# Designs tried in a protein design chat: VHH binders against Probable E3 ubiquitin-protein ligase HECTD4 (HECTD4). Part 32

Target 1, 370 residues: Probable E3 ubiquitin-protein ligase HECTD4 (HECTD4), of Homo sapiens (Human) (q9y4d8r3627to3996)
Amino acid sequence: SGGDPTYAFNIRFTGEEVHGTSGSFRHFLWQVCKELQSSSLSLLLLCPSSAVNKNKGKYILTPSPITYGEEQLLHFLGQLLGIAIRADVPLPLDLLPSFWKTLVGEPLDPEQDLQEADILTYNYVKKFESINDETELEALCAEIASQHLATESPDSPNKPCCRFTYLTMTGEEVELCSRGRHILVAWENKDIYAAAIRSLRLRELQNVECVTAVRAGLGSIIPLQLLTMLSPLEMELRTCGLPYINLEFLKAHTMYQVGLMETDQHIEFFWGALEMFTQEELCKFIKFACNQERIPFTCPCKDGGPDTAHVPPYPMKIAPPDGTAGSPDSRYIRVETCMFMIKLPQYSSLEIMLEKLRCAIHYREDPLSG
Short names: E, the ipSAE of ESMFold2; O, the ipSAE of OpenDDE; V2, 0.75 times the mean of E and O plus 0.25 times the DockQ between their complexes.

## First folded at step 16 (VHH)

Design x3 (from x1 with F103W; framework vhh_8h63_2; at its last look DockQ between E and O 0.49; V2 from the best seeds 0.00; counts 0 for: pae E 3.1 > 2)
Fold by OpenDDE, look of step 16:
Structure x3 (fold): chain B 370 residues (1-370), chain A 119 residues (1-119)
Amino acid sequence: as target 1 above (370 residues)
Amino acid sequence: ELQLVESGGGLVQAGGSLTVSCAASGFTFSDYWMGWSRQAPGKERELVAGISTGGRTYYADTVKGRFTISRDNAKNTLYLQMNSLKPEDTAMYYCAKGSSDIWTGPDYWGQGTQVTVSG
């Protein structure tokens, strides 16, 4: 239906402090984030450079006019960011650095942020900026015309030319100035043309309207004035956590229950298996074990040692399985997600451990059972 | 043991300047945002300035443009330069350690240093 997107659910916080101690709650936030990133909502867009550079898989806010419904969803996104911060639950969001800059009020870099978001446009602009004479311009225009549906200029039917139009990130052709579709790029105005394209793309990346909505939501959860103390990266880390799993950190902050020791053979197999996992597999493991894909970037235990308070869901706990019947190798790994506890059978080999772990992270049917 | 020890407070005339310092120990100073809070008689304690690990700063509207917070991580020391002081700035000034969550406010304060501004 052509209607505005709406929330499938409503979250109301009535003066209570939110903690990320519940596995179900963490899973809920995970699901919400997945829905927000869904193509059906069109709130987020893969950046144009996502396929070709280090920002692969990164999203930006869709640079288009927003409906009332979309504004509400963006507001909700802001609230989620706030909740993540307050509850210490990292959100599985992959947003481009430019988003975080704009969120905290830091200006975009017209070179770096453009290049990171849209390398094609960046290179396109650079071509126009680097030409030395009219002949080179003509050659460039000819090249562009050959690659793109360039329209013949009525004024110069025999010469390929560019006009003061460009494509938005959403694929719409827009005029770069008043009556731009009727203005030819010439030697005298080529720099203006390049600047106009850059300006367009930066405006899209800034996305002031959408970010305003997000900030409004965020501001309903946390004092926005304090954002001045955070860099864009810090903001990202506090909301989304680490984008990778630090296995050493995880191991260092693991507790062993019911007489288990780190030196036990099957425990060694466990860590050996995790060392063989890809980051994707590790993320799935964390999801399996505690219902979130990412871990917090910091923990109070860094200063106080093992006896200090941990940020949820830490510490991870390894315990023996329930019951003793049957061969250990026939048992499955069980988890209590609310406690970040792994009930680990005494598997007889690394190979079996690896198999059982991979099975667990790929075939879990009920993530809310813990 | 975590310690925050403030110094540099005193009596100053309106329009004057004063710098207070805080010596921190017992934790990794560089890993936490730090701040200054103040409490005037009969008023609630308020955060007047904060500084992140990266050196980004926050100021309350009442002190913006007049106060400057800074840190020296090598010395584990926090500073607050106060200029153009007003009688309204009279308060006990506390060094504040941030928690892992800056939004919940500081989790530890020093004993404070008294700043009195005479009109």
Scores: ipSAE 0.298, ipTM 0.694, lowest interface PAE 1.4, mean pLDDT 87
Fold by ESMFold2, look of step 16:
Structure x3 (fold): chain B 370 residues (1-370), chain A 119 residues (1-119)
Amino acid sequence: as target 1 above (370 residues)
Amino acid sequence: ELQLVESGGGLVQAGGSLTVSCAASGFTFSDYWMGWSRQAPGKERELVAGISTGGRTYYADTVKGRFTISRDNAKNTLYLQMNSLKPEDTAMYYCAKGSSDIWTGPDYWGQGTQVTVSG
């Protein structure tokens, strides 16, 4: 929870500084991205569907009026996206596809994008769209009213009805039209009601004010008009890389130092253990090894061999541990994160390798570890 | 040898239409974004239209809605359909080849074809 990163940001960007990235620079970007996604800033909001295990962990730009400080932070986010492109360093941002659509100027789909962002509102709207007669509408409105009335006094003279109001994604009740608090949902206007809720959500996802700030920051680093040449997915991949760790790709971009061979027994144990890791564990491993959670989208490597040029952080390097103190099985895995180098003890079994790898990624996560 | 050969330029009346094309050889055409740049006498060269490997397009504001870029990967040919031409569109039009990454500029240019729009 540091100060406003845009006010503290004094780094000048040059083409060669961008290409000369290090592990410390990548760790800095990781920390900034995690802070931008933190609830303490309220800049990014977990998409509402995440509450029901859809698109879990995916964020959108918070759909609310922005302060000058928030505008500056969004501008800075745009600059980070541009830096990611120039430096070929993927950012660990977990943004919903609707963000990437709005960034490159692709229209939102009123069915798919609403469902992905807020499945509960989508289902609510579909209920009104799918009723066949006045009796079904009355039953639906009574059901909705009874849920709201569960906390009201039984002696209330009037019970609430559906009106032209709805909750924003930030929980504020708003009118869906002029004087919407005074307009009842009835058979003759039910489709207008459903369309108004869709329109509200789509405007919140479009989030023109916030996206404009992000695009302004991005435009200070790259030619903004060229965004029309990218799909939303291509933009995400170019800035954030693959959110999924491909072990075959990682293995192909690994070099063995100091006479180690890929056929050495403990190296086979190492890869065998990683094959048993979940994607969450693999991401923690990458963070442990180089302070990066994602693989770059672009790799100019011809075949991943030792003679090919690699983009940072590649290649991963495996080296022997420092010194010879004690049994290999009693030692811990150590890393040089700036070099993406793992100093791997010659563990005697797959089971020990697995335990030590899990200890390494768990120890880094332990709140009491230092 | 890498080659970009433009053709189809000429004289056209204001409000008229013209198509220029670019025959590409010496590289795998489908692997690279392509574009059209233009340069009027005494002015800077400007990128007028671009098309990615996936077919998504860019247009400069001065030509948006009037120009259409397209590519035929089977024939290794790039096209620019120019409609509602204005005297301000008079320029030498150059075929431009980019890298596989659109964020880098063009790395090769053709000889150009002259388009002249009379008022």
Scores: ipSAE 0.333, ipTM 0.759, lowest interface PAE 3.1, mean pLDDT 81
ESMFold2 (binder alone), look of step 16: mean pLDDT 85; pTM 0.848

Design x4 (from x1 with I102F; framework vhh_8h63_2; at its last look DockQ between E and O 0.56; V2 from the best seeds 0.00; counts 0 for: pae E 3.6 > 2)
Fold by ESMFold2, look of step 16:
Structure x4 (fold): chain B 370 residues (1-370), chain A 119 residues (1-119)
Amino acid sequence: as target 1 above (370 residues)
Amino acid sequence: ELQLVESGGGLVQAGGSLTVSCAASGFTFSDYWMGWSRQAPGKERELVAGISTGGRTYYADTVKGRFTISRDNAKNTLYLQMNSLKPEDTAMYYCAKGSSDFFTGPDYWGQGTQVTVSG
């Protein structure tokens, strides 16, 4: 309350001060992150490897020319990362490791980062690098050409797959060199061709223009000079927290209101039910309970500290429900998201607990009528 | 109780080398990033090197490739090896303790050790 009840929610986006870690602020950040990763903005692109179930659900910055408005959105993304650090609110962003490398200034690895982002292009390049004579090259180019023609519709233009051209990550055909559309891949230039494709992909992943905008926004909140002291993983953890829900962490950061014990039967049902949840269901539970779907990297601070000192909204609090009307099994789970408090009825079985928890995490969509 | 004691400063010829060190006490040294700041008369204090708890380093562009920061957590000691020194490196060099927030910069400095580089 601190004299003015609205002061706790007042947000100033400067490099000097960030306030407002309430449940409504956490929900706002969650909404923004979901919209940034939506197809409607085109700011983030699912990495190409996701098409073959590698790094599924991971995004990169879209490697295409940007407008001034898109530059401002990338600047805002940078500010959001800085706010996450200052407010200790982990963001539900699913970005490929190459993004974090470029953000902290770590060089991309031309083998590993290409494989992680675009395994199909990596394999294509390796085919050209591994052939030993012109006959093998001709066979490879013939196989590529036959695959391309077999998949073409009558209205689609045929694209030569053995010329100095390649598709960008956004599907645009580009020349790999001056007049590349007129240069055939031959034995004498095959290694130059492979290197040119690799260079194209690495430029797209480095994405200097977009990363510069993100870093500018981040720099308005935190001092950028310190980023080289962080690994890409540390930067991800400090901004986005753990990408999975660790139930051991959650249990260790849970307290029980007076009159409740961890060994109470319905408390054991509660944890038993959460152990049966998928990671998607666990994320929905955390979102339901405190308006945040990620667990922070460490409880009290990012550099360490005592395990008994908790970062808000933690610890999670288990409390009895309000009032005593009716059978416990007829009541619904209530939460106070600002406090991360679960008002948990004394449900009579694991099956009922599981049902009620699943109802609670889907409440906005299709809650049980009761 | 918290103390940072620098030593090893002095006069050196341009192109020469010098090592400064910092003995730390009164806090858990291994829990904090550490750094070296410098200040010439009439100029603002500048962080020239930093080292995280895990050994990753930062260097200002003006010293990168010439200075090397290191730490010995067992001895609670921070080092700065300065090579290829230039007259522009003349300054008071301060041992700096990082904040627990990491991103607010140093929150404590020692009394400093003077490094003077002559032409």
Scores: ipSAE 0.308, ipTM 0.743, lowest interface PAE 3.6, mean pLDDT 82
Fold by OpenDDE, look of step 16:
Structure x4 (fold): chain B 370 residues (1-370), chain A 119 residues (1-119)
Amino acid sequence: as target 1 above (370 residues)
Amino acid sequence: ELQLVESGGGLVQAGGSLTVSCAASGFTFSDYWMGWSRQAPGKERELVAGISTGGRTYYADTVKGRFTISRDNAKNTLYLQMNSLKPEDTAMYYCAKGSSDFFTGPDYWGQGTQVTVSG
């Protein structure tokens, strides 16, 4: 149906503090984030540079006019960011630095943020800025015309030319100025042309309307005024956690239950196996074990030592399996996600451990069973 | 034991300037955001300035452009430079330690230093 996108659920807070202690709750937030990143909602867009640089897989807010429904969803996104902060549940969101800058009110860098978001446009603009004479401009225009099947200009049928139009991030051709489609790029105005393109793209990255909606949602959960004390990176880390799994940290903050020791052979196999995992596999393991893909950025234990309180879901716990029947090598790894507890059979080798762990992280049927 | 000791308060004329300081001890000063709160008689305590571990600052609208918060991590000291003081700025000024949860506000305050601005 051509209607505005809406969420199928509503979250109401009744004045109680939210804690990320429930595995189900963490999974819920995970699912919501996945839906928000879905192409069906079109709220987020892969940045143009996502395929070619360090920002691979990063999203931006879609730079287009928003409907009322979309505004509500963006507001909800803001609320989710707030909830993540309050509940210490990192959200699996991969948003471009420019988003976080705009969220905290930091101005965009017209060079760096443009380059990071849209390297093609960045290079395109640089070409126009770097030409030295009219002949070079003509050559550049000819090249561009050859690449983009540029229609013959009625005003200069014999010379390839650019006009004061450009494509938005969503693929729409727009005028860069009033009647831009009728204005040719010439030596005298090429810098204006380049500046206009840069301005367009930066405006899109700023996305003031969408960010305003997100901020409004965020502000309903946390004191928005305090955001000025956070860097964009800090904001990202507080909402989305660490983008990688620090295995050493995980190991350092693991508790062993029912007489298990770190020096036990199968425990050594366990950590040996995790050391062989890719970051993706480690994320899947964390998801398997506690229903979230990322770990919190901060933990009180960092300041107070091992005896201090942990931020959920820490600490990870390793315990023996339930029951003693059968060969350990025939048993499966079980988890209690709410407690971040792994029930680990005494597998007889590293190879078996690795196999069983990989099986567990790829073939879990019910993530809410813990 | 965690301690915050404010100093530098006093009587100042409207339009004048004053700097208050806070000596912190009993915790890793550099790991926390710090702030200044004030409480006037009959009013609620309010955060007027904050400074992050990275040096980013917050100011209440009522003091923006007039007050400057700064920190010296080597000295475990927080400062508040107050310029263009107004009678409305009269209050007890408290040094505030940030909590582990940044958005919950301060979790500890000093005993305060009185700032009185005469009209």
Scores: ipSAE 0.419, ipTM 0.763, lowest interface PAE 1.2, mean pLDDT 88
ESMFold2 (binder alone), look of step 16: mean pLDDT 85; pTM 0.860

Design x5 (from x1 with G54R; framework vhh_8h63_2; at its last look DockQ between E and O 0.39; V2 from the best seeds 0.00; counts 0 for: pae E 3.0 > 2)
Fold by OpenDDE, look of step 16:
Structure x5 (fold): chain B 370 residues (1-370), chain A 119 residues (1-119)
Amino acid sequence: as target 1 above (370 residues)
Amino acid sequence: ELQLVESGGGLVQAGGSLTVSCAASGFTFSDYWMGWSRQAPGKERELVAGISTRGRTYYADTVKGRFTISRDNAKNTLYLQMNSLKPEDTAMYYCAKGSSDIFTGPDYWGQGTQVTVSG
């Protein structure tokens, strides 16, 4: 469908400071990020290597010409990154390192970034770079012909050959040079062929047009010149936080309310249960408890001690449930997301705790609490 | 107690060079970006240089190419090498500690060291 994607919301800043103290606000950002990553918008694309390497599940910006609507959405994405920084709300985005490099103005590594994004293309290029003679080239071309669309050479109709074309990340066949469809890969030009493919893929990963739009949005929230002080990783951590939940960190930054102690039996069950959770479950727990999937990677209390200010939504708080009626084991876990507070019944066993926590994170809707 | 103590300021002739230093204590120095701000009489305090935990640097346009910020994490010390100094560089120079990152801005400054450039 040839229609421009549209987003039905607008965020305006009127010179006021943005704080991530509202549970509803954090949830809003979460929802927006989910929509931006949806297949319906096609702004993000799973990298070709997503299924086979350490960057599994990572996205890149779709490397294609963008419409005006798409440009606006990318601009909005930039604004979200800025908001995340200003509000100290990590965004649930999984973007490939190459994106962050380009965002902060660091050049891509033609080997590492290519390999990380598209291992198949990387290996394909390496094959052409490593052949030693024309016979090996012929063999390689024959192999490729068996696996991919290869054309017969007009000069050697019985020998499959490659041409100066390649597939984009979006699946379109493009010429690698002028009239590339008519140029055969031969011993004399094989290195040019390999270089052309590498160049194509790197241009796609760099995605200057899309990143420019993102930077423009980001620049409307924060001074772009400050990005020079950040590495790509720092930028990622600052905007998206940790990609995993550090349970020890969380525990260290937990406060107990109304006389509860860390040594209480049901509190021990609580932490024991979380220790049994997968990272996915932990993320869902955090979402349940404070309306965001990720937590900040650091806190000001690191150097100042327990009495220093915390970065929102820290600290997590555990409190007793409201009311005393009925058996604790029959009660549900309640949360006040705005304060990152868990109202935890005195469940009688670890098994019950686990059950109740899993129920809470899998079967309950996110509360809209400010 | 968090402390930032600047040193190395003084009087220098235009075109001269000067290095100011900042000794940091009371926090994990290596975990924070650091910077130098300056304030001239009657003007607002401005960030002139910053350095990340990884050593990436920022410079204001007015000092770019002339000033160099560096850090020694082992010594908990921040440096600012100032070359080709101009009278307009005359200011109190403050060592600045970042909070969580550079976007939050500095959250703590030292007492400052005076740099005076004579024309």
Scores: ipSAE 0.144, ipTM 0.624, lowest interface PAE 2.0, mean pLDDT 87
Fold by ESMFold2, look of step 16:
Structure x5 (fold): chain B 370 residues (1-370), chain A 119 residues (1-119)
Amino acid sequence: as target 1 above (370 residues)
Amino acid sequence: ELQLVESGGGLVQAGGSLTVSCAASGFTFSDYWMGWSRQAPGKERELVAGISTRGRTYYADTVKGRFTISRDNAKNTLYLQMNSLKPEDTAMYYCAKGSSDIFTGPDYWGQGTQVTVSG
């Protein structure tokens, strides 16, 4: 097609900072953040540790050369972070702590940040750092070489070898130093090899070019000089909040529609099932029910009274299902996410309620499915 | 009523050191970030150091490594230790109070204390 999509997008968000409305604006931000984290864009990359269930679902800025269009999208991401601060609306972005460190200018820790981002590379490096003699090095290199299933060269015997190359986080083989493809790992240079791999990963996490673009966008909304006074965690909390779901708070801010009562048996099953959920499952429930991953960090009930609309998406609404067909136990939970409304069948047991809720949040994340 | 009272200014030789202090009253000191601004003749006021409620600091590039900001919440006092002073550090130094949110700039200044550095 034509046009730069980030240009049109940036114009709209500059205006929205001064014109935004509560509920529709929050839904729009959710949509934008989901698109930014989608695999169809190359902007964000799932951190490598997620492959072994560490920091699963956490993203980093993709460490690759950027185009002008990608630079503009990163600038826009920075603007979104600034808008989140000024509007006090948490963004549903799941970014690794190293991103927040680089954003506020805190140095990366060569041990902890590597381990959190890419535990497999961290363990690989530790193997080379922990060997005591040439025999152990030869055994380690033989183990690594055997994972190729083939000879390195037809002109060479089948010998173990590791060279000064490594895969980037995007899967490209790169030299760790000048002429690294021609330098074998040996006892005398093994520590240099390990350090070079650490350096590669730390440069990828630091990602100066991309972070500079994000900081430029953020700086158009808030004064960047103040970032040095924030910890990385404080910056994350101020822009994205934490997905903490307090069931007692949620229950207190739930309205029951059309003849339903809090003491109805299936309503008690509903809350009983949610009490059995982990915080991760509760966050998925919120996403299913109102199309958002994060809910405001602050309490809306402070002296402002229940008749103020301080913190959307509350209240949650529970209503009877549409129509009359079928047994309650055969029906699926339906939601109207723009209203935070759950159309809840009168399920006959806690077990069935739990099954249906888990189906809705784990397998059926289509809120319009009936 | 809110008051910020600076003290400790004076004349020093280049390369010397000076500590300025700010006594705060009329507000809960520990709830707000604090800073030091300076204004030299003919120049605009410049924030040279800041300190958050949790003690994280900001320094302007022109003073980084030479100046140290600190706060004593028990005494409601803000400090600026200035080392390796240069003639271009000559300015009126103002204690600055921020809001509870560091994303809003300073909202109150004291009367200032003069620091003069001779070459």
Scores: ipSAE 0.311, ipTM 0.740, lowest interface PAE 3.0, mean pLDDT 80
ESMFold2 (binder alone), look of step 16: mean pLDDT 86; pTM 0.871

